# Designs tried in a protein design chat: VH-VL binders against b0r0t1r1705to1887. Part 23

Target 1, 183 residues: b0r0t1r1705to1887
Amino acid sequence: RLRVLADVSGSMYRFNGVDGRLERSMEAVCMVMEALESYEHKFKYDITGHSGDGFDIELVRCDKVPKNNKERLKVLKTMHAHSQFCMSGDYTLEGTEHAIRELAHEEADEHFVIVLSDANLERYGISPDRFARVLTSNPQVNAFAIFIGSLGDQADRLQKTLPAGRSFVAMDTKEIPQILQQI
Below, E stands for the ipSAE of ESMFold2; O stands for the ipSAE of OpenDDE; V2 stands for 0.75 times the mean of E and O plus 0.25 times the DockQ between their complexes.

## First folded at step 10 (VH-VL; framework fv_ifabotuzumab)

Design n4 (at its last look DockQ between E and O 0.04; V2 from the best seeds 0.00; counts 0 for: pae E 4.6 > 2, grease 19.7 > 18.9, placed apart)
Fold by OpenDDE, look of step 10:
Structure n4 (fold): chain C 183 residues (1-183), chain A 120 residues (1-120), chain B 107 residues (1-107)
Amino acid sequence: as target 1 above (183 residues)
Amino acid sequence: QVQLVQSGAEVKKPGASVKVSCKASGYTFTDYYMNWVRQAPGQGLEWMGEINPYSGYTNYDEKFQGRVTMTRDTSISTAYMELSRLRSDDTAVYYCAREGDYGDYAMDVWGQGTTVTVSS
Amino acid sequence: DIQMTQSPSFLSASVGDRVTITCRASQSISSYLAWYQQKPEKAPKRLIYKASTRQSGVPSRFSGSGSGTEFTLTISSLQPEDFATYYCQQYYRYPLTFGQGTKLEIK
């Protein structure tokens, strides 16, 4: 059982023109969906977003995953629209905690939570140290963070703060499929 | 001055509920997590759970799941801890304690404690 | 859950003594450890956090060290006001857990 958590907060839209963070996030989600397509028979996955509107924004349901590019595009459009009109706020930690909590109650051989985030956690008032605590909060659930960002130095600092093996840096979204294979 | 002021002592019967309040002052209430820790007579400290006053999201120790409810009223900078279905072994001093962020972790400011006595 | 074990549970010492309290975690908690001092009928007071960072206002005679699974609180020269119960606490993983405490008494 796998849950992917994506940031669809207002800041993603607001600052997209500056650094393309929403576009990168959308691309990352697309890469994840494409990468997981061949494994749908082996495990169930869903994609949930977080924003100022909440920490459980439905993007992809495990019983209705995208089957083609048109359906994937619909997911991305949903992300974009949500980020544009949602209330301000970032619930990365709450979303992660919620994901871990929810998955822990589901029957599966293994449980995974993958948090897609940029390397600007601190700008959103998110402590890397607390994030580390959240990621390791339940030993039954394997939680990981994939940092997608243009600033390698920030990502490296975050990776050093997080537990070994629990964070990955993707300088290019094209690296995400390989990262997923490592998880 | 940063301080947490808790409500007064409570005496309850088994099966009842108790709600303890913790009023924060001297700092931005929503910038710190609020923890609840209890201490039975002559015993050590036991973490019960935490609440993010900003979002209202809570994390409880499984031991208290289903019996504890942590809430907050941001308009008056007050956190609440309600414990239901009380039993004798719930007799303890209950503390609220804030936990910071960005490197300032653990409980740096504590309330004075609230004594809850559960007896028939 | 991560179990925190302190040693000793009881310690008798004299003013001026060097005192060391040990805290062991059942698994690695990196440096996510805090030390608290508690006097009778008072709330705990944070002394050390992040294993070795001293709380503002805490005397320099208090120091914390360690990482991973072994941690120590040291009082270089015990003062009369230092007689109290000390607790270690991990905040690496939920649920947060405390050691059983070390009661430091006057010899």
Scores: ipSAE 0.635, ipTM 0.868, lowest interface PAE 0.8, mean pLDDT 93
Fold by ESMFold2, look of step 10:
Structure n4 (fold): chain C 183 residues (1-183), chain A 120 residues (1-120), chain B 107 residues (1-107)
Amino acid sequence: as target 1 above (183 residues)
Amino acid sequence: QVQLVQSGAEVKKPGASVKVSCKASGYTFTDYYMNWVRQAPGQGLEWMGEINPYSGYTNYDEKFQGRVTMTRDTSISTAYMELSRLRSDDTAVYYCAREGDYGDYAMDVWGQGTTVTVSS
Amino acid sequence: DIQMTQSPSFLSASVGDRVTITCRASQSISSYLAWYQQKPEKAPKRLIYKASTRQSGVPSRFSGSGSGTEFTLTISSLQPEDFATYYCQQYYRYPLTFGQGTKLEIK
């Protein structure tokens, strides 16, 4: 069982022109959907978003995964529209904790949470130490972070403080399928 | 409702060890991290470390690393802090303190404190 | 380590006064800041977390503000039960650290 979290906050929309953060997040979500398309019988997955408006924003339901490019584009348009109109603010820590607790109660052979992040946690006012603790908080749930487009001091710290294979850096979104294979 | 009740005061000689207990009630013990904080007479508060009661994982302040051991017994909802090789400057009140619900990582409920006196 | 410095260390005030206690962090801690009240021979009691969120049951005369490196605890109309020592504490980065305390006394 696999849950992927993506940032759809207003800051993603607002600063996209500066560093392309919303585009990278949307590309990452697209790559995840494409990578998992051929594994539908192996994986029960969903994709949820977090923003200043909350941390349980459905992007892909596990019983309604997209099957073609039109459906995947609709997911991306939903991400873009939500980020355009929602408040600033971030629920990365709360959303990750919620996902871990929720999945721990589900019946499955293995539980996975993957958090897509742009690795500028301190710039957003998110404690890297707290994030690292959240990722390792429950041995029953395998939680991972994929840091997209930046190594930053926070990404380096998380990689150094976590067991091997718990955090990954994607220099661009094309690396995401390879990273998913390692998980 | 939510309560943390600590063991009684202790007097120790230099070089000895002390183990303070903290019994939790009124909540699910394994859902909340437990912290240990000490306060020397007339001084401020000093964080010693934390434990995840679910997994048993600990994280200590570097100045106590090698002397402190934090454990728990989930069957009786009790956390423990043991400090070894005691010195006179370890004389303090020792508190356990629980974190709040997720998203709230500050200590929201405190035990009553345990006075440990280290004297020759 | 992130050092937390409170100002003032001692404060003398009268019932009904508005008092302000400042806490400065040596590095940005975003809004990961809590305020505690401690009375003599008692455990600390949490007043504020996330810099400005009042714990349930704490009177509305207590308020917190600030982000980054400078934070303020304000008591809008001091009551007799408010004479205590106040501590700020950051929980942004390990190790967790407290300010040195501000003792609030009757004038």
Scores: ipSAE 0.286, ipTM 0.726, lowest interface PAE 4.6, mean pLDDT 81
ESMFold2 (binder alone), look of step 10: mean pLDDT 93; pTM 0.953

Design n5 (at its last look DockQ between E and O 0.04; V2 from the best seeds 0.00; counts 0 for: pae E 7.4 > 2, placed apart)
Fold by OpenDDE, look of step 10:
Structure n5 (fold): chain C 183 residues (1-183), chain A 120 residues (1-120), chain B 107 residues (1-107)
Amino acid sequence: as target 1 above (183 residues)
Amino acid sequence: QVQLVQSGAEVKKPGASVKVSCKASGYTFTEYYMNWVRQAPGQGLEWMGEINPYSGYTNYDEKFQGRVTMTRDTSISTAYMELSRLRSDDTAVYYCAREGDYGNYAMDVWGQGTTVTVSS
Amino acid sequence: DIQMTQSPSFLSASVGDRVTITCRASQSISSYLAWYQQKPEKAPKRLIYRASTRQSGVPSRFSGSGSGTEFTLTISSLQPEDFATYYCQQYYRYPLTFGQGTKLEIK
């Protein structure tokens, strides 16, 4: 059982014109969906978003994963629209906590939570140290962070703060499929 | 001055509920997590749970799951801890304590404590 | 849960003594360890966090060290006001857990 958590907060939209963070996030989600396509028969996955509107925003349901590019595009459009019109706020930690908590109650051989982040946690009021605590909060659930973005230095610092093996840096979204294979 | 002021001592009977308040001042209430820790007479410290005052999201120790409810009122910078179905072994001093962020973790400011006595 | 074990549970010392309290975690907690001092009928006071960072206002005679599973709190020269109970606490993983405490008494 796998849950991917994506940031669809207002800041993603607001600052997209500056650094393209929403576009990168959308691209990352697309890469994840494409990468997981061949494994749908082996495990169930869903994609949820977080924003000022909530911790558990439905993007992809495990019983209705996208089957083609048109359906994937619909997911991305949903992300974009949500980020544009949602309330202010970032629930990275709450979303992660919620994901871990929810998955822990589901029947599966293994449980995974993957948090996609743009490595700007501090700007969103998210502490790397607390994030580390959340990621390791339940030994039954394997939680990981994938930091996506052009800010290599920030991502590297975050990776050093987080527990070993629990974070990955994707300077290019094209690296995400490989990272997923490592998880 | 940063301080946490808790409500007064409580005496309850078994099976009852108790709600302790913790009023914060001197800092932005929503920027710090609020922890609740209790200490039975002559015993050590026991973490009960935490609440993010900003979001209201809570994390409880499994030991108290189903009996404890942590809430907050941001308009008055007050956190609440309610413990239900009280029993004698719930007799303790209950503390609220804020926990910082960005490396300033652990509980740096504590309330004065609230004594809760559960007796028949 | 991560179990925190302090040693010793009781310690008698004299003013001026060097005192060391140890805390062991049942698993690695990296540096997410805090030390608290508690005096009778008072709330705990944070002394050290992040294993070795001293709280502002805490005397320099207090120091923390360690990483992983073993940690120490050292008081280089014990003062009269230092007689109290000390607790270690991990905040690496939920639930947060405390050591059982070390009561430092005057000899």
Scores: ipSAE 0.569, ipTM 0.849, lowest interface PAE 0.8, mean pLDDT 92
Fold by ESMFold2, look of step 10:
Structure n5 (fold): chain C 183 residues (1-183), chain A 120 residues (1-120), chain B 107 residues (1-107)
Amino acid sequence: as target 1 above (183 residues)
Amino acid sequence: QVQLVQSGAEVKKPGASVKVSCKASGYTFTEYYMNWVRQAPGQGLEWMGEINPYSGYTNYDEKFQGRVTMTRDTSISTAYMELSRLRSDDTAVYYCAREGDYGNYAMDVWGQGTTVTVSS
Amino acid sequence: DIQMTQSPSFLSASVGDRVTITCRASQSISSYLAWYQQKPEKAPKRLIYRASTRQSGVPSRFSGSGSGTEFTLTISSLQPEDFATYYCQQYYRYPLTFGQGTKLEIK
């Protein structure tokens, strides 16, 4: 069982013109959906978003996973629309912790949580020590971070702070399918 | 109701050890970190460390590394803090405190405190 | 380690006064700051977390504000039961650290 978290906050929309953050998050979500295509017999997955409106924003339901480019585009349109109209805010820590707790209660052989993030945790006021703690908070849930960043060595520094094997750096969203296979 | 009930006061000699217990009720014990904080007479609050009751993971302030051990027994929803090689300056009230969750990470529920007196 | 410095250390005020206590961090802690009230021989009680969010059951006369390195706790109309020592605490980086405390006495 696999849950992917994506940031759909108002800041993702409002600053997208500055650093492309929303576009990169949307590309990453698209790559995840494509990488998991035809693997539904092995994976039951969903994708949820977090924003100033909360941390349980449904983007892909596990019983309605997209099967073609038209359906995947609908997911991306939902991400874009939500980020455009939602209140600014950040629930990365809270959303990750909630996802881990929720998945721990589901019946499955293995539980995975993957957090898609840019590497700018300190700029967003996210406590890096707290984030590391959240990723390792429940041994029954395998939680990982994939940093999608043009921020260079900031992603490398965060990877060194987080537990070994629990974080990955994707300098290009095209690297995401290979990273998922490592997990 | 969420409650943390600690063991009673202790009087110890220098060089001994003390083990303080903290029994939790009214919530799922394994879903919240437990912290230990002490307060010397007339002084402020000092964080000692934390434990994840589910996994047993601990993180101690370096001042206490090698002297403190935090454990738990999930079957009775009880956390423990043991401090060894006691000195007179370890005389303090020792509190357990539950960490909040879902963006509420500061300590939200405190035990009543356990007075530990170290004297010769 | 992040040092937390409170001001003032002691404060006397009358019932009905507006009271402000400040807390400075030695480096940015974003909004990961809590305020506690401790009465004599009692455990601390959390008033505020995430700099400005009131704990359930805390009277609305208590408010918190600030981010980064400077934070305030305000009591808008002081009541007799507010005699206590107040502590700020950061939870941004380990080790967790508290301010030295502000002892508030009612005149």
Scores: ipSAE 0.043, ipTM 0.654, lowest interface PAE 7.4, mean pLDDT 79
ESMFold2 (binder alone), look of step 10: mean pLDDT 93; pTM 0.949

Design n6 (at its last look DockQ between E and O 0.74; V2 from the best seeds 0.00; counts 0 for: pae E 8.3 > 2)
Fold by OpenDDE, fold request of step 13:
Structure n6 (fold): chain C 183 residues (1-183), chain A 120 residues (1-120), chain B 107 residues (1-107)
Amino acid sequence: as target 1 above (183 residues)
Amino acid sequence: QVQLVQSGAEVKKPGASVKVSCKASGYTFTDYYMNWVRQAPGQGLEWMGEINPYSGNTNYDEKFQGRVTMTRDTSISTAYMELSRLRSDDTAVYYCAREGDYGNYAMDVWGQGTTVTVSS
Amino acid sequence: DIQMTQSPSFLSASVGDRVTITCRASQSISSYLAWYQQKPEKAPKRLIYKASTRQSGVPSRFSGSGSGTEFTLTISSLQPEDFATYYCQQYWRYPLTFGQGTKLEIK
């Protein structure tokens, strides 16, 4: 059982023109969906988002995963629309915590939570220590963070704070499939 | 009602150990981190450490590393804090305190406190 | 460690007064700050968390503000039951740390 958590907060839309963060996020989610396509027979996955509207925004249901590019595009459009019109707020910690708690109650041989995030956690008011604690809050759930488009220095700092092997840096979204294989 | 009930007052000699208990009720014990905070007479609050009741993982203040041990018994929703090699300056009221979840962090529920007196 | 410094350490006021207590962090803690009230021989009680969110059941006369390194607790109109010691606490980084406390006494 796998859950991917994506940031679809208003800030993603608001600052997309500056640094393309929403586009990177959508591209990352697309890479994840494409990468997982060949493994649907092995595990069940869903994708949820967090924003000011909540920490459990449905993007992809485990019983209705995208089967083609048209369906994947629909997911991306949903992300974009949500980020554009949602209330202000970031629920990275809450979303991660919720994902871990929910998955822990589901029957599976293994449980995984993958958080797609920016390495600039501190800038967004997200405590790296708290994030680390959340990721390790339940030993039954293997929680990981993939930091997308992160600067090397910030990524290095985060990796020092997070447990070894629990964080990955994707300078390019094209690296995500390979990272997923490592998990 | 959510509440934490701690064990009674303790009197110990220097070099001894003390183990304080904290029984939780009114909520799912394993869903919330438990903190331990002490307060010397007439002094402020001092964080000692925390425990994840679900996993048993702990995080201690470096000041207490090697002397403090936090444990839990999930079957009776009870957290324990043991402090060894006691000194006179360990005389304090010791509190267990639950930390909230889902962004509601910090210590939202406190025990009544346990007075530990260390004297020769 | 992150040092939390409260000011003032002691404050005398009267019922009905507006009171402000300040807490300064040695480094930015974003909004990871809580305020506690403690009465003599009693356990602390959380009033505010996330810098400005009131605990359920806490009167509206209590408010928290600030972010980064400067934070304030304000009591808009002091009531008799508000005379106590107040503590700020950061939970941005481990170890968790408290301010030294502010004792609010009756003038």
Scores: ipSAE 0.915, ipTM 0.958, lowest interface PAE 0.5, mean pLDDT 95
Fold by ESMFold2, look of step 15:
Structure n6 (fold): chain C 183 residues (1-183), chain A 120 residues (1-120), chain B 107 residues (1-107)
Amino acid sequence: as target 1 above (183 residues)
Amino acid sequence: QVQLVQSGAEVKKPGASVKVSCKASGYTFTDYYMNWVRQAPGQGLEWMGEINPYSGNTNYDEKFQGRVTMTRDTSISTAYMELSRLRSDDTAVYYCAREGDYGNYAMDVWGQGTTVTVSS
Amino acid sequence: DIQMTQSPSFLSASVGDRVTITCRASQSISSYLAWYQQKPEKAPKRLIYKASTRQSGVPSRFSGSGSGTEFTLTISSLQPEDFATYYCQQYWRYPLTFGQGTKLEIK
């Protein structure tokens, strides 16, 4: 059982013209959906968003995963529209904690939570130490972060702070399928 | 009603060990990190470390690494802090303090404190 | 380690006065700051978390503000029961650290 968390906050829309952050997030979600298409026999997955509106925003239901490019595009359009109109706020820590707790109660042999994030946690007001602790808070849930960034300096320092094997760096979104195979 | 009740006062000799207990009630013990904080007479507050009651994993302030051990017994919802090789400057009130969740990681509920006196 | 420095260390004021206590962090802690009140021979009580969020049941005369490295606790109209020592505490980075305390005496 696998849950992927994506940022669909208003800052993703607002600053997309500056650094392309919403486009990167949408590309990452698309790569996840494509990578998992051939692994549906191994993984029951969903994709949940977090924003100022909350941390339980449904993007992909596990009983209705997209099966073609048209359906995947619909997911991306939902991300775009939500980020444009949602309330302000960041719920990365809360959303990750909630996902871990929720999955721990589901019946499955293994539980996975994957957080898609920018490595610049401190700029967003997210404590790296607290994020690291949340990822390892429940031994029954394997929680991971995939950091997507154009320059890996902050990601390198953050990987040294996070527990070994719990974070990955994707220099671009094309690396995500390979990272998922390691997980 | 969330409550933390600590064990009673202790008097120890230098070189001994002390183990303070903290019994939790009114909430799911394993859902919230437990912290230990001490306060020497007339002094401020000093964080000693934390424990995840679910996993037993700990994180200690470097000043206490090698002397402090934090444990718990989930069957009786009780956390423990043991401090070894006591010195006179370990005389203090020792508090357990639960922190919140969902980003609220400051200490929201405190035990009543346990006075430990280290005297020759 | 992130050092938290409070000022003043000691403050004497009258009932009805407005009091401000400042806490300065040696590095940015965003809004990961809490304020505690401790009365003599009692455990600390949390007043404020996330720099400005008042704990449920705390009177509205207590307010917190600040972000980054400078933070303020304000008591808008002192009451006799506000005699206590006040501590700030950061929870941004390990080890968790407290300010040295501000002892407030009401004249």
Scores: ipSAE 0.601, ipTM 0.846, lowest interface PAE 1.7, mean pLDDT 84
ESMFold2, look of step 10: ipSAE 0.483; ipTM 0.788
ESMFold2 (binder alone), look of step 10: mean pLDDT 93; pTM 0.950
OpenDDE, look of step 10: ipSAE 0.885; ipTM 0.944
ESMFold2, look of step 11: ipSAE 0.494; ipTM 0.800
ESMFold2 (binder alone), look of step 11: mean pLDDT 93; pTM 0.953
OpenDDE, look of step 11: ipSAE 0.892; ipTM 0.947
ESMFold2, fold request of step 13: ipSAE 0.563, 0.559, 0.542; ipTM 0.835, 0.823, 0.819
ESMFold2 (binder alone), fold request of step 13: mean pLDDT 93, 93, 92; pTM 0.948, 0.948, 0.947
OpenDDE, fold request of step 13: ipSAE 0.914, 0.912; ipTM 0.957, 0.956
ESMFold2, look of step 14: ipSAE 0.467; ipTM 0.787
ESMFold2 (binder alone), look of step 14: mean pLDDT 93; pTM 0.951
OpenDDE, look of step 14: ipSAE 0.884; ipTM 0.942
ESMFold2 (binder alone), look of step 15: mean pLDDT 93; pTM 0.951
OpenDDE, look of step 15: ipSAE 0.883; ipTM 0.940
ESMFold2, look of step 16: ipSAE 0.015; ipTM 0.629
ESMFold2 (binder alone), look of step 16: mean pLDDT 93; pTM 0.953
OpenDDE, look of step 16: ipSAE 0.874; ipTM 0.938

## First folded at step 11 (VH-VL; framework fv_ifabotuzumab)

Design q1 (at its last look DockQ between E and O 0.68; V2 from the best seeds 0.00; counts 0 for: pae E 3.0 > 2)
Fold by ESMFold2, look of step 11:
Structure q1 (fold): chain C 183 residues (1-183), chain A 120 residues (1-120), chain B 107 residues (1-107)
Amino acid sequence: as target 1 above (183 residues)
Amino acid sequence: QVQLVQSGAEVKKPGASVKVSCKASGYTFTDYYMNWVRQAPGQGLEWMGEINPYSGNTNYDEKFQGRVTMTRDTSISTAYMELSRLRSDDTAVYYCAREGDYGYYAMDVWGQGTTVTVSS
Amino acid sequence: DIQMTQSPSFLSASVGDRVTITCRASQSISSYLAWYQQKPEKAPKRLIYKASTRQSGVPSRFSGSGSGTEFTLTISSLQPEDFATYYCQQYWRYPLTFGQGTKLEIK
């Protein structure tokens, strides 16, 4: 069982013109949906968003996963629209905690939580120490972070803080399918 | 009601160990990190470390690393803090404190404290 | 380690006064700050967390503000039961650290 967390905060919309962060997040979500499309026999997955409005924003239901480009586009349009109109707050820690606790109660052979994020956690007002603790908070749930397009220095700093094998850097969204296979 | 009840006062000699218990009630014990904080007479508060009661994982302040052991027994919802090789300056009140959930992270419920006196 | 410095260390004020206690962090802690009240021979009680969020059951005369490195606890109209020692505490980075305390005495 697999849950993917994506940032749909207002800051993703606001700063997209500066560094393309919302576009990269949408590309990452699209890559996740495409990578998992042929693996339905292996994975039951969903995708949840977090923003200043909350941390349980449904993007993809596990019983209604997108099966074609039209349905995937609807997911991306939902991400874009939510980012445009929501508050800029961040619920990364709370959303990750919630996902881990919720998945721990589901019957499955293995439980995975994957957080798609920017490595600049401190800039978001997110404690790296707290994030690292959250990722390892439940040994029955395998929680990982994938940092998209992060500067090498920022990624290096975070990997020293985060547990080994619990963080990955994708300089290009095309690397995400390969990273998911490692997990 | 959420409550933390600690074991009674202890008097120890230098070089001994002490183990303080903290029994939780009124909530799901394994859902919340437990912290240990001490306060020497007339002094401020000093964080010693934390334990995840679900996994048993701990994180200690480095000044106590090697002397402190935090454990728990989930069957009786009880956390423990053991401090070894006691010195006179370990005389203090020792508190257990539950950490809040879902991003609160500060200590929201405290035990009544356990006085540990170390004297020769 | 992040050092937390409170000022003043001691404060004497009259009932009805507005009281302000300041807490400074040695580096940015965002809003990861809590305020505690401790009365003699009692455990600390959390008043404020996340810099400005008042705990349920805490009187509205208590308020917190600040972010980054400078934080303030304000008691808008001091009451006799507010005689206590007040501590700030950061939870941004390990180890968790407290300010040295501010002892509030009512004249």
Scores: ipSAE 0.428, ipTM 0.766, lowest interface PAE 3.0, mean pLDDT 81
Fold by OpenDDE, look of step 11:
Structure q1 (fold): chain C 183 residues (1-183), chain A 120 residues (1-120), chain B 107 residues (1-107)
Amino acid sequence: as target 1 above (183 residues)
Amino acid sequence: QVQLVQSGAEVKKPGASVKVSCKASGYTFTDYYMNWVRQAPGQGLEWMGEINPYSGNTNYDEKFQGRVTMTRDTSISTAYMELSRLRSDDTAVYYCAREGDYGYYAMDVWGQGTTVTVSS
Amino acid sequence: DIQMTQSPSFLSASVGDRVTITCRASQSISSYLAWYQQKPEKAPKRLIYKASTRQSGVPSRFSGSGSGTEFTLTISSLQPEDFATYYCQQYWRYPLTFGQGTKLEIK
């Protein structure tokens, strides 16, 4: 059982023109969907988003995963639209903890939560240490963070503060499939 | 009513160990982290560490690493803090304090404190 | 470790006074700052969390402000029951750390 948590908050849209964070996030989600396509028989996965509107925003349902590029594009369009019109706020911690809690109650051989982040957690007032605490809050759920790109050394700093093996940096979204294989 | 009730005062010799208990009631024990904070006589507050009662995961201040052990018994909603190799400067009031989810809320409910006196 | 420095360490004031206590962090802690009140031989009581959110049941005369490295606790009109020791605490990074405390005494 796998859940991917994506940031679809307003900041992703508002600052996309500055650093392309929304585009990178969308690309990352697309890469995840593509990477998991061949493993649908092995993995039950969903994709949820967090924003000022909440921390359980449905993007991809387990029972209805994208089967082609058109369907994947629809997911990305949903992400884009949501980030454009959602309320202000970031629920990275809440979303992560919620994902971990929910998955922990589902029957599976293994449980995974992957948080896609633009590595700007501190700018959003999100404590790296508290994030680390959330990621490790349940031993039954393997929670990881993938930092998509970085402004400066933000991602590297975050990796240093997070538990070893619980965070990955993808400077290029094309690296995400390889990262997923490592998990 | 939400409350934390700690064990009674302890008097120990240097080199000994002390184990303080903190019984939670009025809320779901596993939904809140439990912190331990001590206060030497006439001094300020010092954070020792925390435990996730659900997972049992702990974070200790490096100052106490190797001497402190935080545990819990979920069946009786009780957290424990054991401090070993006691010395005179460990004399303090020890508090348990719960902390809510996400790390946003800090410590909202405190135990009454347990006085630990270390003297030869 | 993040050092929390409170000022002043001691403060004398009268009932009705406006009192301000400052807490400075050695590095940015965003808004992960709490204020506690402690009376003699009692456990600390949380007054403010997330820098400016007042605990339920805490009188409105207590307010917290600030972000980053500078924070303040303000008591708009000091009441007799407010004479106590106040502590700030950061929970942005481990280990959690407290200020040295501010003892508010009656003038």
Scores: ipSAE 0.865, ipTM 0.936, lowest interface PAE 0.6, mean pLDDT 94
ESMFold2 (binder alone), look of step 11: mean pLDDT 93; pTM 0.950

